VHH binders against Coatomer subunit epsilon (cope). Designs and how they scored, part 45

Target 1, 300 residues: Coatomer subunit epsilon (cope), of Dictyostelium discoideum (Social amoeba) (q55fu2)
Amino acid sequence: MSDDILFESKNYFYLGNYQSTINEINKKSRQIIEKSLKAESDYFLYRCYIAQGNYDLVLQETKNNRGSGEDPTIAGLQLLASYLSKPDENREGTLITITQWISDGVVKFNYHLQVIIATIYFNEQLYDEALQILNNCDHIEGLSMLIQIFLKIDRLDLAQKAYDTMKKIIDPDATPALLSLAWINIYNGEEKLKSALSSFEEMAERYGPTPLLLNGQAVCAIGMKRFEKAESLLLESIEKNPKNSDTLANLINCYINMKKPNEIIQRFINQLKTLSPKHDWTSAVNEAEALFEVSKSRFN
Key: E = the ipSAE of ESMFold2; O = the ipSAE of OpenDDE; V2 = 0.75 times the mean of E and O plus 0.25 times the DockQ between their complexes.

## First folded at step 20 (VHH; framework vhh_7z1x_3)

Design ab8 (from l2 with G55S; at its last look DockQ between E and O 0.01; V2 from the best seeds 0.00; counts 0 for: pae O 14.2 > 2, placed apart)
Fold by OpenDDE, look of step 20:
Structure ab8 (fold): chain B 300 residues (1-300), chain A 121 residues (1-121)
Amino acid sequence: as target 1 above (300 residues)
Amino acid sequence: QVQLVETGGGLVQPGGSLRLSCTASGFRFSSYAMNWVRQAPGKGLEWLSGISGYSHSTYYADSVKGRFTISRDNAKNTLYLQMNSLQPDDTAVYFCARSPDYFPSGWFDYWGQGTQVTVSS
């Protein structure tokens, strides 16, 4: 992987540093002459734009440069951009399209499209569907997503298996492997939290702090009952991206543990509800809100 | 310049076996996944099998699973396809095709010229 011209770009991307990804790709643009590399670079560029919320840019660029729907990957990117631009409105149509693509057999051998579709499923908390799409994958992004999903559904055993598969493909010291192990270690108990934290910190030092890495660190800190540290990390994350739902959720959790005033917690709850009504922390938020209401009633 | 050259095709009887080879040049062979794709007369392209460049993980279409075996020798820059239990419906031009590693990539950027495989009594 070290000789991969997109090596650094991909590392930035995996860690959520999308602007650095873009910059790095642009820096090496003259060296990206091979068709496959160009396609790969374009994929990551568009993914970055999408991650940055530049949906219209992606839709226009892909329409102008490659037409509509001839390249399944490009079509996938268009779908992703469209979906994310209006998730509620476009949910049904998007899922129907995905079902059709699966039926057409265009997904099975396209790991980019698999990742795109899995991302959409993940956002819709359709974890089984996402797992089906990524089943038996041998690509880094897919494996990374598998690990994330398995951890989300409390299947540490399967996450470990996916990680083991990843280690057969890339060096354990490679960024995706380090990141994956760090995620897994968050779930392996208190003794592994320090290791996970160190990994996140090292990656942040090398590639810059990102909401992804900061949240990783914060979760470790929370697990270690280092709430002040977690707060600092999460506030930094908010500054980088105030619309990151994970950041808000983790901050709410942190503040609950810190017994912050209900008014403060409620503000972030409201933000999270507005940003991501279907966030997996919704139950926790509802519980918190219920507690707040009970508390209010006691003082009235 | 990237080059892929298939060999080993020919006429074989039903139930017979063939071994195809694809010799690669002009690129770092081990850095890419390699694939076998076939095209039967009047039909579209059909992906059959792929193998990762580094991990050597193998993948198969259901149509050939258990009958075909893909392998590679990175030292020789050569891709292989062992085809057993061949049937008339396996008659096609067989292509080797390059794709990015971390299979499946979903696209092929270079193709060989193909080798004809004919299964007939």
Scores: ipSAE 0.000, ipTM 0.248, lowest interface PAE 14.2, mean pLDDT 87
Fold by ESMFold2, look of step 20:
Formats: sequence, C-alpha cells, structure tokens
Structure ab8 (fold): chain B 300 residues (1-300), chain A 121 residues (1-121)
Amino acid sequence: as target 1 above (300 residues)
Amino acid sequence: QVQLVETGGGLVQPGGSLRLSCTASGFRFSSYAMNWVRQAPGKGLEWLSGISGYSHSTYYADSVKGRFTISRDNAKNTLYLQMNSLQPDDTAVYFCARSPDYFPSGWFDYWGQGTQVTVSS
C-alpha cells in the first residue's frame, strides 16, 4: 500500500528519524485536512517531540485538552510527556492514571493509547502489564513492540509467533515488519546475521542512518566478529545521539572483544551507569565490572 | 535439557507449615511462567498456583488462596511454595511445572518428578 499520505512519515518515525518524520508531515500539511488524518499526523508529530525531549512543547501545544471533552489520545501524549520529564517524581501518579483509564474502558479500542501505556509500563519494567496491553493489538506498532519485548525476555518462540501474526495482516515491506524480521534473524544467528545486516543497511540507505539502525548493523557485525566495522558504526551512532544507552552498551561489548585499554572501557561503563542505571545491559555490565575488579585486585 | 527438581516435601502435623523448592535448569528461568500442581492419592491433577517470570504476578486456586504463597528467585533459578495451615487433604505429590505461554495457563510443557507431602498426626 502506497496511498497512505502518512506512509513515509511513519516509516521514518519507526526507524527513529524524528526530524524527517516532522519534515514529511510539514511537507504534506496542506493535504492533511480531514479531521481523523489531522489527528493521526498530530499524534506522530507529538511522539517525535517527546522522543526529542521536547516535553514542554507538547504540554504547551495541548494545554486546552482538558475537561469532559478531552481527546484521550492527546491525554495519553500529555501523560507520556509529563512522565518522561520526571519519571521518579511522576511514576506513582502516572501508574494510577493508567489503571483508571484501563478500568474506565477508554484504552480497549485506542491503538495509540495502548502503545503509549505499554511504553510507560515497559520503562517501569512492568513487563506483564505491557504484554497484557499489547497481546490483542492488531496494529503494526503494537505488534512490533510485542516482538521486541519477547526477544528482550529471551522468548524467541513467542517473538516468532507474533511475527507470523504480523505477517498475515500487514505489508511485510513496512519498516516495523522489516525491523522485526531483522532482529529475529539476529537472535537466530549464524547465516541469518548476514541477512539481518543487509536489511539494516538497506533501511539506513533509504531512511537515514539513525542510532537504531546503526546499532542493528553493529550487533550483526559483532556477531560476525567484525569488531572494527562495529566500532565505526557505533561511533557514528554516538555522534548522532551521545545519550543512546544501547549504543554505549554495544560499544562496551565491542571494546571488550577488541581488548581495548581498561581506561577506555571503564569510561563508557561509567557513562552508561550514569545515563541508564536500570538498563538491562547496565545490570550485566555491573556484574562484569565486579568480576573485573576482583581479577584486578588479585593481581594488583 | 530442561530439568525441574522439587525438594522440601515430608511429614507434617495438621496446622503445620512446609516450604517446597523447585530448582530449574536447561532454560532461561526468568522468561517462563512457573506453576505448582499436586496429585492426591487416587485423584487427578490439581493446579494450585502460578507465577509470571519478571513481574512475579501470582495466581492461586481458591482451594489454597490465603494459605499458600508462591514466589521465585530468578537469580537462583528456584521456584518456591510456602504452605501454611496444612490439613490432611493437602496430602499429595507436589509437582513443579513450566508454562509454554508467558502467563500461567492450563498447559504445561515440562514437569518435575514431584515431592511427597504428607499431613498426618
């Protein structure tokens, strides 16, 4: 399907090219007149602002969305922006609000709200709750998140099953489908790593080399023991977003395999711990760091 | 090879308490829902309790709710069942079982050998 006016904007968005998403929406702004289409474009626009850290912009632009006539999708975006601006401070109130929305029945048929809520649950490591929200989602983004969560918790069998469902109801050339297959191929390993690498490279050529796509390529390169290639990709990713915790985790892994000096590796470990103390890779790095210090202590 | 090994069974007086353990190996324990199931002499299988992998959401059959507590320690690959206020009709072989789904279900793909619990004077 190529008759969706937002198709290219969505493809940029799902690959993390938020500025190109914004640019494409603005380029099409005079064609986005119909009420429901305008609402969908606004959803992606505000998602981009949130991803860029522009939380106050979202809250200011939507300040009149309150009271009995409020749009629940915009309310969800407001909640996500508020939550991400101060997660520790806003955690409790955010989770109470989500529980109320679920109880009130406003989430069941709202794909956008389902994705927003699952994002918050996942960030809070509430995997059961995220999976419950997404389990019956029939939209490509929700299915992609479901696959990502299953891979994260080492359930390749469930990720494959979810991908088979996705394949039946969506265009396999849509970027969330391409990403899902590429990551499943990484988890299968062996000859599938080359196929995954080619897919990430093609997406990067077509839609721009975002940190998401550079990290994907780097993971493939590490799996193929091409550590110099992985380093180059990861340094490019850091240049685009120095605060991407997955990039830092992958770079640490790459440098350990390259046997880089401990001083270099330790700097990135400290940066990762500061940036994302709850990152799953951060937990693995903390354990590796402890084992490393024990070894150093016995020989120093 | 997936293995589930139950321990902690034994003889206990009515009103007593017992804690069962199930040690898991051969799979990533935290990724699977785990369950306790029992079989009394001459009776069928009875599901008692289940627990999800990461969030530790817990589920109980009405027959044991309030008396039994399921828990897990993912770092030690171990599932637990704390059983309080035991009565003679709790006498059974207790099995540890793995769910193939992420959430506890009526389907189990792997079972332990079981551990005998006997409640008698």
Scores: ipSAE 0.264, ipTM 0.705, lowest interface PAE 3.9, mean pLDDT 86
ESMFold2 (binder alone), look of step 20: mean pLDDT 88; pTM 0.894

